VH-VL binders against L-rhamnose mutarotase (rhaM). Designs and how they scored, part 28

Target 1, 108 residues: L-rhamnose mutarotase (rhaM), of Ligilactobacillus salivarius (q1wre3)
Amino acid sequence: MTVRLGQIMHVNPNYYDEYEKRHSDLPVKFPEMKKALKEAGAHNYSIYLDKKTGTLFAYLEVDDMDKYKAIAEMDACKEWWAYMAPLMDTNPDKSPVTFDLPEVFHLD
Short names: E, the ipSAE of ESMFold2; O, the ipSAE of OpenDDE; V2, 0.75 times the mean of E and O plus 0.25 times the DockQ between their complexes.

## First folded at step 12 (VH-VL; framework fv_bebtelovimab)

Design h6 (from g4 with heavy chain L52Y; at its last look DockQ between E and O 0.78; V2 from the best seeds 0.00; counts 0 for: pae E 2.9 > 2)
Fold by ESMFold2, look of step 12:
Structure h6 (fold): chain C 108 residues (1-108), chain A 122 residues (1-122), chain B 109 residues (1-109)
Amino acid sequence: as target 1 above (108 residues)
Amino acid sequence: QITLKESGPTLVKPTQTLTLTCTFSGFSLSTWGMGVGWLRQPPGKALEWLAYIEWDDDKRYSPSLKSRLTISKDTSKNQVVLKMTNIDPVDTATYYCAHRRGYSEGFAFDIWGQGTLVTVSS
Amino acid sequence: QSALTQPASVSGSPGQSITISCTATSSDVGTYNYVSWYQQHPGKAPKLMIFDVSNRPSGISNRFSGSKSGNTASLTISGLQAEDEADYYCSSWAGDDTVFGGGTKLTVL
């Protein structure tokens, strides 16, 4: 069943414009990432930026969480993380530091 | 085995446009993740990055020189071309092209051409 | 101006260890995600010695090691040999550009 995800990440304030540019690159430069997200049923995927703090808020819906979690093991995902890493807070494996948020309200 | 070789004029007059060609083998710029960069080194001075181009035609330029630089590729000929306009004696340097592999491999220029010295007459 | 500062020269005796520093003018952690080190002998093209702070390309001696602490990356050469005498450059990929340090001349005494 479809899962709604809310997540927080952080981008370095010196790189807001570059962050947007690199995300627009994803479907063209990293087509295997786009394909894998589609196969997991990821949709309504939006990332919002608070330029006062560098906080990124992501919302997405996922139909198959097992496929979604498996994306982290793909070579293409490692390349995507490495491409984004200089712009943001990352874990040692260069994945973005991500904080999952509990849903506290939903209206159909 | 990846190899790269720079070619172009060795002596250029001020105000001309410098055109340098990087001819490479052992990889294709149609292959996902491949990229080629241009760098230079004035005599006795430090290395300076100029530009790079990637398989998907994404292009990046040194901010201080971007108004004078154009990078392009011809994938069918295994070539990358750098043009630098309005040449001046301060542009005298050895020019290198270099291969770069994917970002998860640590992003670095791992294989370099031998370089070509370009002298701008005074 | 270069965003990466290296000492102009360092020297050491055969068999000793030496360290070359590379200090960013900013403390941006992202700037040091992709530190690389290049060796250049006179008249030759640079050679990649270290990438991603501490990784060695295949065929590079384990006498060469890299590390970082704070905003400073370091290249350490142990068991110094005459052929190690060369110029050494640090480089970092950050944002949309690549930057190089000013270079360090290593003299083997």
Scores: ipSAE 0.407, ipTM 0.828, lowest interface PAE 2.9, mean pLDDT 89
Fold by OpenDDE, look of step 12:
Structure h6 (fold): chain C 108 residues (1-108), chain A 122 residues (1-122), chain B 109 residues (1-109)
Amino acid sequence: as target 1 above (108 residues)
Amino acid sequence: QITLKESGPTLVKPTQTLTLTCTFSGFSLSTWGMGVGWLRQPPGKALEWLAYIEWDDDKRYSPSLKSRLTISKDTSKNQVVLKMTNIDPVDTATYYCAHRRGYSEGFAFDIWGQGTLVTVSS
Amino acid sequence: QSALTQPASVSGSPGQSITISCTATSSDVGTYNYVSWYQQHPGKAPKLMIFDVSNRPSGISNRFSGSKSGNTASLTISGLQAEDEADYYCSSWAGDDTVFGGGTKLTVL
């Protein structure tokens, strides 16, 4: 079953452009990360930026939540986190501080 | 064992282009995560980062010197080249190339060349 | 662009512990995610002593340790030895730029 995720993160106001650029480079620099996401059935993955606050809103759909959750344990993901860490709020393990949002409405 | 060595002119005239070559061994810039950077240090002054290049030809430059710098690599020769245009006496410094650790490895410059002193004088 | 501020000099006697601070002039997120410390003896190339705030490369004495609190990173050298006399530089990678502190001259009295 496909699960819809909404997430909030935060990016440094000085690195808005860099944040965008690095995501565009994700499939090239971090092909294993992209592959892992694809294998987890992640799709319609979009991240929006509120440039006034540095707030990131991520939306994605995941077909296999188990595989998706397992991505966090992959070296490829840790490399990606390490790569992105200077740009955003992170946990001690350099994963981005992420707040999961409850879905309060959906229309197909 | 990783080693790096800088080569190029040790005396350059103002307005000329400085070309420095870093020849390294012990790693390959075809390997994911590998990077090489250039740094410099004017006599008696602090270290300054100039540029680095990654395995995938991604390049970053010091913002203040970006317009004057060009970094490139020849993976087959294990070389990285730095060009700096419009050289000025203020650019007199010891120039270092260094191996850069990967992202998850802290991104630091862990192995350095011995450095080459470049003097800019008319 | 971030700037890192270090004390110009510090001193200590053999056996003592000394700390060198590295303070960011800005509170930008991520400034200290990748703090490195380098030791440089006169006429020599810098040597990486600490990376990612508190990690020691292989072969580096455990007398060297790194930490951070707020906008200040610190290098602590315990059991100070004569050979520790050198210049020390902090550095930070912010993703689009790599910056260095002004350096600290450590004198062993």
Scores: ipSAE 0.743, ipTM 0.920, lowest interface PAE 0.7, mean pLDDT 94
ESMFold2 (binder alone), look of step 12: mean pLDDT 88; pTM 0.923

Design h7 (from h1 with heavy chain L52Y; at its last look DockQ between E and O 0.71; V2 from the best seeds 0.68)
Fold by OpenDDE, look of step 12:
Structure h7 (fold): chain C 108 residues (1-108), chain A 122 residues (1-122), chain B 109 residues (1-109)
Amino acid sequence: as target 1 above (108 residues)
Amino acid sequence: QITLKESGPTLVKPTQTLTLTCTFSGFSLSTWGMGVGWLRQPPGKALEWLAYIEWDDDKRYSPSLKSRLTISKDTSKNQVVLKMTNIDPVDTATYYCAHRRGYSEGFAFDIWGQGTLVTVSS
Amino acid sequence: QSALTQPASVSGSPGQSITISCTATSSDVGTYNYVSWYQQHPGKAPKLMIFDVSNRPSGISNRFSGSKSGNTASLTISGLQAEDEADYYCSSYAGDDTVFGGGTKLTVL
């Protein structure tokens, strides 16, 4: 069963470009992270930036939520978090502070 | 054990290009996460970061000096080279290369070369 | 580019605890995500003492500790010893560059 996720994060206003650039690094610098996402069936993964507020809106679809959740425990993910941490709001473990959004509408 | 050593001219003339080489051992820039940086310290002044290069040839430069700096690596020789163009007496400093920890390791420069004093004078 | 401000000098007697502050001039997110502290004796290369705000590299005395609160990171040296007399620099990695404080000269009285 495919699950649609909507998430809010926040990025430093001084690092909008760097945030975008570093995501382009994901497949090449962090291939294991990319692989893990793919194996979890993550697709249609997009992140939007409100440059006025630094608010990030992430949307993704996940086929295997168990595998997706397990990614957080991977060293590859922790490295990715560490890589992105300087740019955004993070938890003590350097995972991005993320607010899950309820889906209030969907149209196929 | 990681070691680094800086080499290059110790005296350069203004407007010339300074080329410094960092030769290291104990790690490889073919290893994921590895990085080498260049820093400098004018006599009696604070440390200043110049640039670093990563295992995948990703490069970062000090914003104020970016236009003058070029960092490169030769993984097979365990060397990192820093070039600084249009050198000026204000660039007189001890230049250090240092090993950089990975991202999850805190990104700090944990092992430093002994440094090489470069004097710029006509 | 963020600026880090350190006191020019601090002093203490053997056995005392001293703290060196490192304050960012801005409240940018990430400024203190990767704060490092370096010790430098005269004529020597810097030595990493603390990384990622509060972690000690292997071999570093537990007399050295790091913390942060708000826009200020702190290096605390407990049980001050003569050998601790040196310059100390804070540093921060914020994604696009690495910045250093102006350094603090620690004198052991």
Scores: ipSAE 0.762, ipTM 0.926, lowest interface PAE 0.7, mean pLDDT 95
Fold by ESMFold2, look of step 12:
Structure h7 (fold): chain C 108 residues (1-108), chain A 122 residues (1-122), chain B 109 residues (1-109)
Amino acid sequence: as target 1 above (108 residues)
Amino acid sequence: QITLKESGPTLVKPTQTLTLTCTFSGFSLSTWGMGVGWLRQPPGKALEWLAYIEWDDDKRYSPSLKSRLTISKDTSKNQVVLKMTNIDPVDTATYYCAHRRGYSEGFAFDIWGQGTLVTVSS
Amino acid sequence: QSALTQPASVSGSPGQSITISCTATSSDVGTYNYVSWYQQHPGKAPKLMIFDVSNRPSGISNRFSGSKSGNTASLTISGLQAEDEADYYCSSYAGDDTVFGGGTKLTVL
C-alpha cells in the first residue's frame, strides 16, 4: 500500500544553489537511483527549502516500502549520499540526517 | 596503471592565454565517476585547486579564478585541456593534473602528474 | 590566507609519534565532512595519504592515521622515519570547491 512520508533534513546555508544543482544531476549521474525510486513506486516527491533556516521539507509517496528501504544498501545510493554529503548534515555513513514527521492531516 | 602528464608552454607573457594539456592513460573519462582536476603550486607556496571535469562533462572552477578558466576534454584522445586567460606574474607556478575516482572516495586526488612549471615574465 | 589553518612546521625524532592539525577557520568550509592529507617531498608531486578524514588509500602505511574533532582534523604519523620528512597539506572538499591548508613542514630530527 501507498505510504505518505514527510521528512525534515538540513542543508548548509552556503550551499543552497549547489544543493539544487546536484539534485538536477540525479537522473543523469545516478540513473540507478532514479530507477530504484521508480521501482519502489516513489512519486509526488518534492523537497522544499526554507532559506531562513536551511530546513528542507520533503514529501513523497511510496508504493513498496520494502523496496524503498532497500535502496539504502545499494552502491549507487552510497555514491549519491557521498555526492550530497558536502552540502548537508549527515550521519557517519554519509546518509542525510533525516527526521520523519507524523502525518496530522490528509485530504484527497 | 594510471598515469597523467602535463604539457604546454614553460614561458608566457602577461595578458596571454595559457593553454595546458593533460594526457593520461590507465582510465577513461567515459567511466562513471572518473574525473581530472587541475591544480597549481607557486614556488615555495601552498597547493591551489583550479578546476575539474568529470566523465559526464560536469565542470567545476575555483570561485576566485572562474572568470579566467575554461576546462574541456577529448575522451577519444585521453586529454583534458585547461585555458587560463589574462596571465599575470602571480600565476607563475607548477601546474598539475590529477585523477579523481568516485564520490565515495572523498573527492580526493589520488594520482598526480609530474607537474609542469609555467613562468610568467615580469 | 587559507580557510584551513595548519602549523607552519613540526618536528620529531625517529620512532616518535607526531600530529599535524588542520583547523577550518571559515564558514565556507561546509560541514568539513571530506578531509584529505597529502605528502609532498621536495621537487615531487603530492601523494594522497588519507582521504575522507581517516581512510588510507591502498599501499599507504598504517603508521599514517587521520581523525577529526569538531572543526579540527589531525594527521598522526607513528613510528616516525627519516623518509617522512616532507611537506604535508590538508584539503577539504566543500560544496563544489577544494581548498588546501597552507602546509606543514615536517622535520625528522
Scores: ipSAE 0.572, ipTM 0.877, lowest interface PAE 1.8, mean pLDDT 91
ESMFold2 (binder alone), look of step 12: mean pLDDT 89; pTM 0.923

## First folded at step 14 (VH-VL; framework fv_bebtelovimab)

Design i1 (from h7 with light chain T31Y; at its last look DockQ between E and O 0.05; V2 from the best seeds 0.00; counts 0 for: pae E 15.9 > 2, placed apart)
Fold by OpenDDE, look of step 14:
Structure i1 (fold): chain C 108 residues (1-108), chain A 122 residues (1-122), chain B 109 residues (1-109)
Amino acid sequence: as target 1 above (108 residues)
Amino acid sequence: QITLKESGPTLVKPTQTLTLTCTFSGFSLSTWGMGVGWLRQPPGKALEWLAYIEWDDDKRYSPSLKSRLTISKDTSKNQVVLKMTNIDPVDTATYYCAHRRGYSEGFAFDIWGQGTLVTVSS
Amino acid sequence: QSALTQPASVSGSPGQSITISCTATSSDVGYYNYVSWYQQHPGKAPKLMIFDVSNRPSGISNRFSGSKSGNTASLTISGLQAEDEADYYCSSYAGDDTVFGGGTKLTVL
C-alpha cells in the first residue's frame, strides 16, 4: 500500500540557501500544497542537498499514489512549481526535472 | 484597472533619508501572490530594481542596496513605502513603483507608475 | 548581482524584423526561467512587452515575440514600425533579486 519514492533533482548552486528557505514557506505560502500532500498520505518526506553538485535527493512515502499523482494537476502545485522554478532545473511546465530512483534495498 | 502613483520629495540633500510612497488601486496586497516593487532609473541610464514586498509582508531587496533600503506596506491604504538612507547624488533618478505579477503569472512588473524624479543635491 | 548583456543599439527599416539579444553568464541559467522585456519611450514609464520568456500581456501586438536558447534570450520585433523606436530592456528573476540588462536603443530608419 505504502510506496517509497526516491527522487533526484537539481538546484542552482547559487541558490542553496534560498531553496531551503522557500521550503520553509511551503506550509505558510502554499498551505493547499501541503494539504494535498498530506491527503495523499505523503509522509517521511525529506530532501537532501549535495552542495558539491547541486544534487537533491528526495525521499518520501506515499499511501495513495493516485492522489499523489493527481497533485501535479492542481493549481496549488503549479503555483509551487512556479515559485521554485527560478532556483532549479525545470521542465517546460516548470515542474522540477526529476529522476526516479530504483529501490535496491529496504529495511523496516 | 491597476494604477500606481509615486509621491515624495523631488529634491533631497545628501545623507538624508529618502521616503517614497506608492499609492495604488485596482488590486490589494491582501491578495495571495500580489506584490509591489520599486525600481529606479538614473537619467539616460538603465533600469534598476530596488525592492519588492509581497502580500504576506515578505520582502526582497537589491543586494547592493539592501543595507540602505526599507520597504513596507499599509494594505488598508493601498500604499507601499520605500525608505533609502544616506542618500547621495548618485541616487538621482526617476523612481518607479510597479505592480508585480504572481508566480505563475511570470513575476514580471506589468503595470508601472509614471515615476517621480528625485534629484539629490546639496 | 548578476548582469544581463544587451547590444547598445539595433536598427531596422519599416517592415523588417529585428532581434534584440539578452545574454547571461552560465552561472545565471536560473534567471531564464523568468525573462521579461520592457519597452520604454522617451520620458515614459517602461511597458511590459513579454513575460516568462515568450508570453505577451493582453494588448501587446503579436509583432513582439520572445524566445531563449541557452544563456541568451531574444526579443524579436517583426513588421517594424516607426512607433517601435524606443529603448528595450530585458529582465530576469532568480528568487533573490531582479536584474535588468543595460538596454537597447532601437532605431527605425
Scores: ipSAE 0.783, ipTM 0.929, lowest interface PAE 0.7, mean pLDDT 95
Fold by ESMFold2, look of step 14:
Structure i1 (fold): chain C 108 residues (1-108), chain A 122 residues (1-122), chain B 109 residues (1-109)
Amino acid sequence: as target 1 above (108 residues)
Amino acid sequence: QITLKESGPTLVKPTQTLTLTCTFSGFSLSTWGMGVGWLRQPPGKALEWLAYIEWDDDKRYSPSLKSRLTISKDTSKNQVVLKMTNIDPVDTATYYCAHRRGYSEGFAFDIWGQGTLVTVSS
Amino acid sequence: QSALTQPASVSGSPGQSITISCTATSSDVGYYNYVSWYQQHPGKAPKLMIFDVSNRPSGISNRFSGSKSGNTASLTISGLQAEDEADYYCSSYAGDDTVFGGGTKLTVL
């Protein structure tokens, strides 16, 4: 069954445009990331930016959460994180600081 | 309030390296989203973009000229420098520097210097 | 050649409206929504008239307007005046570079 995820991350206000530009690089420069997301059944994946606060809001749907979680162990994912890390708040392993949000409403 | 002014030689010989300096006021290249570009216009011909440099030291060059161009900045002096190697008579043009606002504001050159004519001798 | 195509010249009489087109010559050349228009009088630096397809900088007359349909952007000048006689250039941000059209000479008859 498909899981719906809502998440918050933060981008450095100095890098809003660069964040968008580098994100467009994912399917070209990091093809194994694109493949892994598709294999996990990730879809309807959107990231919204509130430029007043630097808040990124992500929404996605995932068909296979085990495959999705396994992405974090891939060398390609660690390279993607390192590529994005200068632009945003990160953990020591360069992964984005991420806050999962509870779903409070859904309409099919 | 933003102003830019080009300076450098007005007459150069073939094979020399052309060095142009853009001195500006009313903004700083340490400020997020600020950038400066260089353009040229041969007499009676169309505008041609050459290069730009941004606040984060990101640099872009015209694909057809990139092997001959180097752009740099000195943020403390409010200057941007363009170097063009191996000058040829076809490089005779008026050279402009221009201010660019950040990515989110259209990448337009909103304030231009007056331009400086560079003539390459035969 | 130029990735943006403009007519070499256009003309109109005072009081008329005229439109200058700017067409990406290939859909693969990277035409973006960041289209700008510049006016240049002889001996002067270009002046930004329109950015982001349709926005006017402060101090630009509302006689100048911009639009885009598909890969063609348009600059429209209404109420044509003698001082509008100039060269007009479109430009766009195309990935890693900025490209300019070849320019259009506007003659006010």
Scores: ipSAE 0.006, ipTM 0.559, lowest interface PAE 15.9, mean pLDDT 86
ESMFold2 (binder alone), look of step 14: mean pLDDT 89; pTM 0.923

Design i2 (from h7 with light chain T31G; at its last look DockQ between E and O 0.70; V2 from the best seeds 0.68)
Fold by ESMFold2, look of step 14:
Formats: structure tokens, sequence, C-alpha cells
Structure i2 (fold): chain C 108 residues (1-108), chain A 122 residues (1-122), chain B 109 residues (1-109)
């Protein structure tokens, strides 16, 4: 039922500190994003940074993938993307360039 | 319609603290995504961004000037105030306040005040 | 170093098209996805002409267009008119910092 997601994104190495800051502001500046993530059952959401390359490794668990995917259609999400876009690689619609990773091991 | 107007002293002495007030109408700085910035332009020179303040009181400063700048707002008065300490003749410039809305607007300053010239004497 | 380089001046005759360039001197400037262009007539405040590389605010003539290739953004003015004579500034939002180019004086001959 719960889906585990592993993802890679890339942040510009000049903006590591700003990336961390803006991400930590998500619950305060973008309360609709926090609410939508909670309603989708998103939890254990962690993003790791390899400072050598600017590679971000994201892990999260999602209970309702349909609700999670619907987040991308929200105006608040488009504003969140625009807020983060100056710091990282993005698609034309400002969403982060994201590479999904297959899970190769899991231990309860 | 959105309007902004800068006010403050036009002549200041070196070492003083410059205080500039931006009084605006046509929007509220409590509205999500809204912001006001301060910029300056020395005579005959390029524009330079100084600071901005957002709807949620988040504040940012030009890195080279951060130690000298303080930005604040009074949402009930529709005012934003910039203070710049230890004024020097190189700070002579026209000072502008400008409106910014929504992050999806590209962080652009879409409406500007007319500007106020501040001359640093002696 | 994060800097935006513009030509000091450009000129054109009425009816022609001209292009003003804005080149980041380093790849460290944030994405040019947030490039803006401002027009400034003498003694006046800047006016936003283009935001987010190529978007025109309401009321801005479609004679003004913006584009980007690599680290260079461009403002193109078609059908040049005498009233277009002004200073033009590009800006980029990089990280949490707004930077401006040095400006380009456009002369309509």
Amino acid sequence: as target 1 above (108 residues)
Amino acid sequence: QITLKESGPTLVKPTQTLTLTCTFSGFSLSTWGMGVGWLRQPPGKALEWLAYIEWDDDKRYSPSLKSRLTISKDTSKNQVVLKMTNIDPVDTATYYCAHRRGYSEGFAFDIWGQGTLVTVSS
Amino acid sequence: QSALTQPASVSGSPGQSITISCTATSSDVGGYNYVSWYQQHPGKAPKLMIFDVSNRPSGISNRFSGSKSGNTASLTISGLQAEDEADYYCSSYAGDDTVFGGGTKLTVL
C-alpha cells in the first residue's frame, strides 16, 4: 500500500546553503504543500546532499500515490517550484529534474 | 492601482544613518507572495539591489551591504523602512522602492516608486 | 564572479530590429530562467519590459521580445521607434541575490 520512493535531483553547488534554508521554510511559507503532503500520507521524507557533485538523494514513503501525484496540479506547488527553481536543475515548467531510482534492497 | 513613494532626507552627512520609508497603496504586504524591495542607482551608474522583505516578514540583503542594512515593515501603515548605517559619499544615489508579487513572476520588480535622490555631503 | 555583461551602447534606425545581449561572465549566475529586462528613460524610474526570460507584462508592446541561449539572454526590439531610445538593464535572480547588468544605451538614429 505504502510506496517507497527514491529520487535524484541536482542543486547548483553555489547554493547549497540556500537550498537547505528554502526547503526548511516549506511548512511555513507553503502551508498548502505541507497539508497536501500530509493528506497523501507522505512521511519519512529525507533529502541527502552529496556536496562533491550537487547530487540530491531523496527518500520518502507515500500512502496514497494518487493524492501525491495530484500535488503537481496545485497552484501552490507551481509557486513552490518557482521558489526553488533558481537553485537547481528544472524542467521547462520549473519542476525539478528528477530521476526515479529503483529500490534494490529493503529491510524492515 | 499599485503605487509606491519613497521619502526621507535628501542630504545626509558621512557616518550618519540613512532612514528611508516606502509608503505604498493598492496592495497589502500581508498577502501571500507579495514583497517590496529597495534598490539604488548612483548618478550615471547601474542599478543595484539592496534588500527586500516579504509578506511573511522574511528578509534578504545584498551580501556586500548586509552589515549596514536593516529592512522592516509596518503592514498596518502600508510602509517598508530601510536603514543604512555609516553613510559614505559612495552611497550617493537615487533610491527606489519596488513591488514584487508571487514567486512565479520571476522575482521581478514590476512597479517602482519615482525614486528619491540622496546626496552624501562633505 | 557573478556579473552580467551588456554592450555599453547600441543604435538603430526607425523600423529596424535591434538586439541587446546580456551575458553571464560565469556559469555561477543562477539560471537565466529568471532574467528580466528594464527600460529606463532619463530621470524616470525603471519599467519592467520582460520577466522570466521571455514573458511580457500586460501593456508591453509585442515589439519587445526576450530569449536565452546558454549564458546569454537577449532583448530584441523590432520596428524601432524614437520613444525606444533609453537605457536598458538586464537582471538575473541568482540564489537569493538580484544582479543587474551595467546597462545599454539605445540610440535611435
Scores: ipSAE 0.584, ipTM 0.878, lowest interface PAE 1.6, mean pLDDT 91
Fold by OpenDDE, look of step 14:
Structure i2 (fold): chain C 108 residues (1-108), chain A 122 residues (1-122), chain B 109 residues (1-109)
Amino acid sequence: as target 1 above (108 residues)
Amino acid sequence: QITLKESGPTLVKPTQTLTLTCTFSGFSLSTWGMGVGWLRQPPGKALEWLAYIEWDDDKRYSPSLKSRLTISKDTSKNQVVLKMTNIDPVDTATYYCAHRRGYSEGFAFDIWGQGTLVTVSS
Amino acid sequence: QSALTQPASVSGSPGQSITISCTATSSDVGGYNYVSWYQQHPGKAPKLMIFDVSNRPSGISNRFSGSKSGNTASLTISGLQAEDEADYYCSSYAGDDTVFGGGTKLTVL
C-alpha cells in the first residue's frame, strides 16, 4: 500500500539557493541515496520552500515503508544528512528536524 | 599517511598572478568525499580560508576573493593549483594547502602542508 | 556568513583548566553546526584539535574537549601544560564557505 507523507523542515534563510542547488547534487553526488529512495518506492517526492519563513514542505509517496524507514540507517543517507546539515535545522545525528503532518484530506 | 606540500614563487610583484601548487599523497581526489583547500595567514594575523575543490570538481571560493581566485585539480598528479590574480602587498602571507575531511567527518581541514611564505613586493 | 569572535588572549597555570570561546554573530538555523578548533605553535602549520564541535581526531589528547551552547562554541583544555601555549583558532563550515575566528593566544604562566 502506498503511503503519503507530508513533512515540515526548516532551512537557513541564508542558504535557500544552496539548498536547492544541493538537491540537484543528490543524483550525482549521492546516487546510492537516490537508489535507496527509489527502491523503497518513493515517488512524487517534492519539496516546497516558503522563503518568508524558511519552512520546507515535503510531500512524497512511499510504496514500501519498511524499506523507506531503513534508509535512515544507511551510510548513504548519513552522508547526505551530513552534506545538508550546514543548511538546515538538524538533530544531533545530523538528520533534519522533521515534523510529520497529518493528512486531513485526499482526492485521487 | 596524508602529506601535502605547497610550491610556487615566494616573491611576486604587484598586479601579477600568483600560482601555487599543492602536491599531496596518501589520498586521491578521485575518491568520493575527498577535498583539498587553500588557506592563508598574513604575518601575525589570523587564518583565512581561500578555496577548496572536491573530487567531482566542485569548487568553492571565499566570497571576498572569489573574483580573483581559480582552483583546479590534476588528479593524475595528485595536485591542486590555486591562482590568484591582481596580487597586492596585502596578499603577503603564508599560504597553506590542506586535506579536507569528508561530509560525515565534519568538513574540517585535518592535515596541513607546512605552508609557503609568499611576499608581494615591487 | 557568520563571523566568529574569540578572545584575543587567555592564560592559565599548569594543571588548570581554561576555556576559549568562539561566538558566532548569527544564530541562524544550521549556520553554526560544523565547528572546528586548530592549534598553532609559532612558525608551524595549524593542527586540527576538534572537529564537528566535540570530536577529537586520532592522536589528540583527551585534555582537549569541545562543546557548544547556542551560538557559542567552546574549547576547553584541562590539565594545562606548557606545550599547550599556542594560538587557537575556531572555524565553522556553513553553506558555501569556511570562516575562522580571529584566534586566541594562550599563555601558560
Scores: ipSAE 0.765, ipTM 0.925, lowest interface PAE 0.7, mean pLDDT 95
ESMFold2 (binder alone), look of step 14: mean pLDDT 89; pTM 0.926

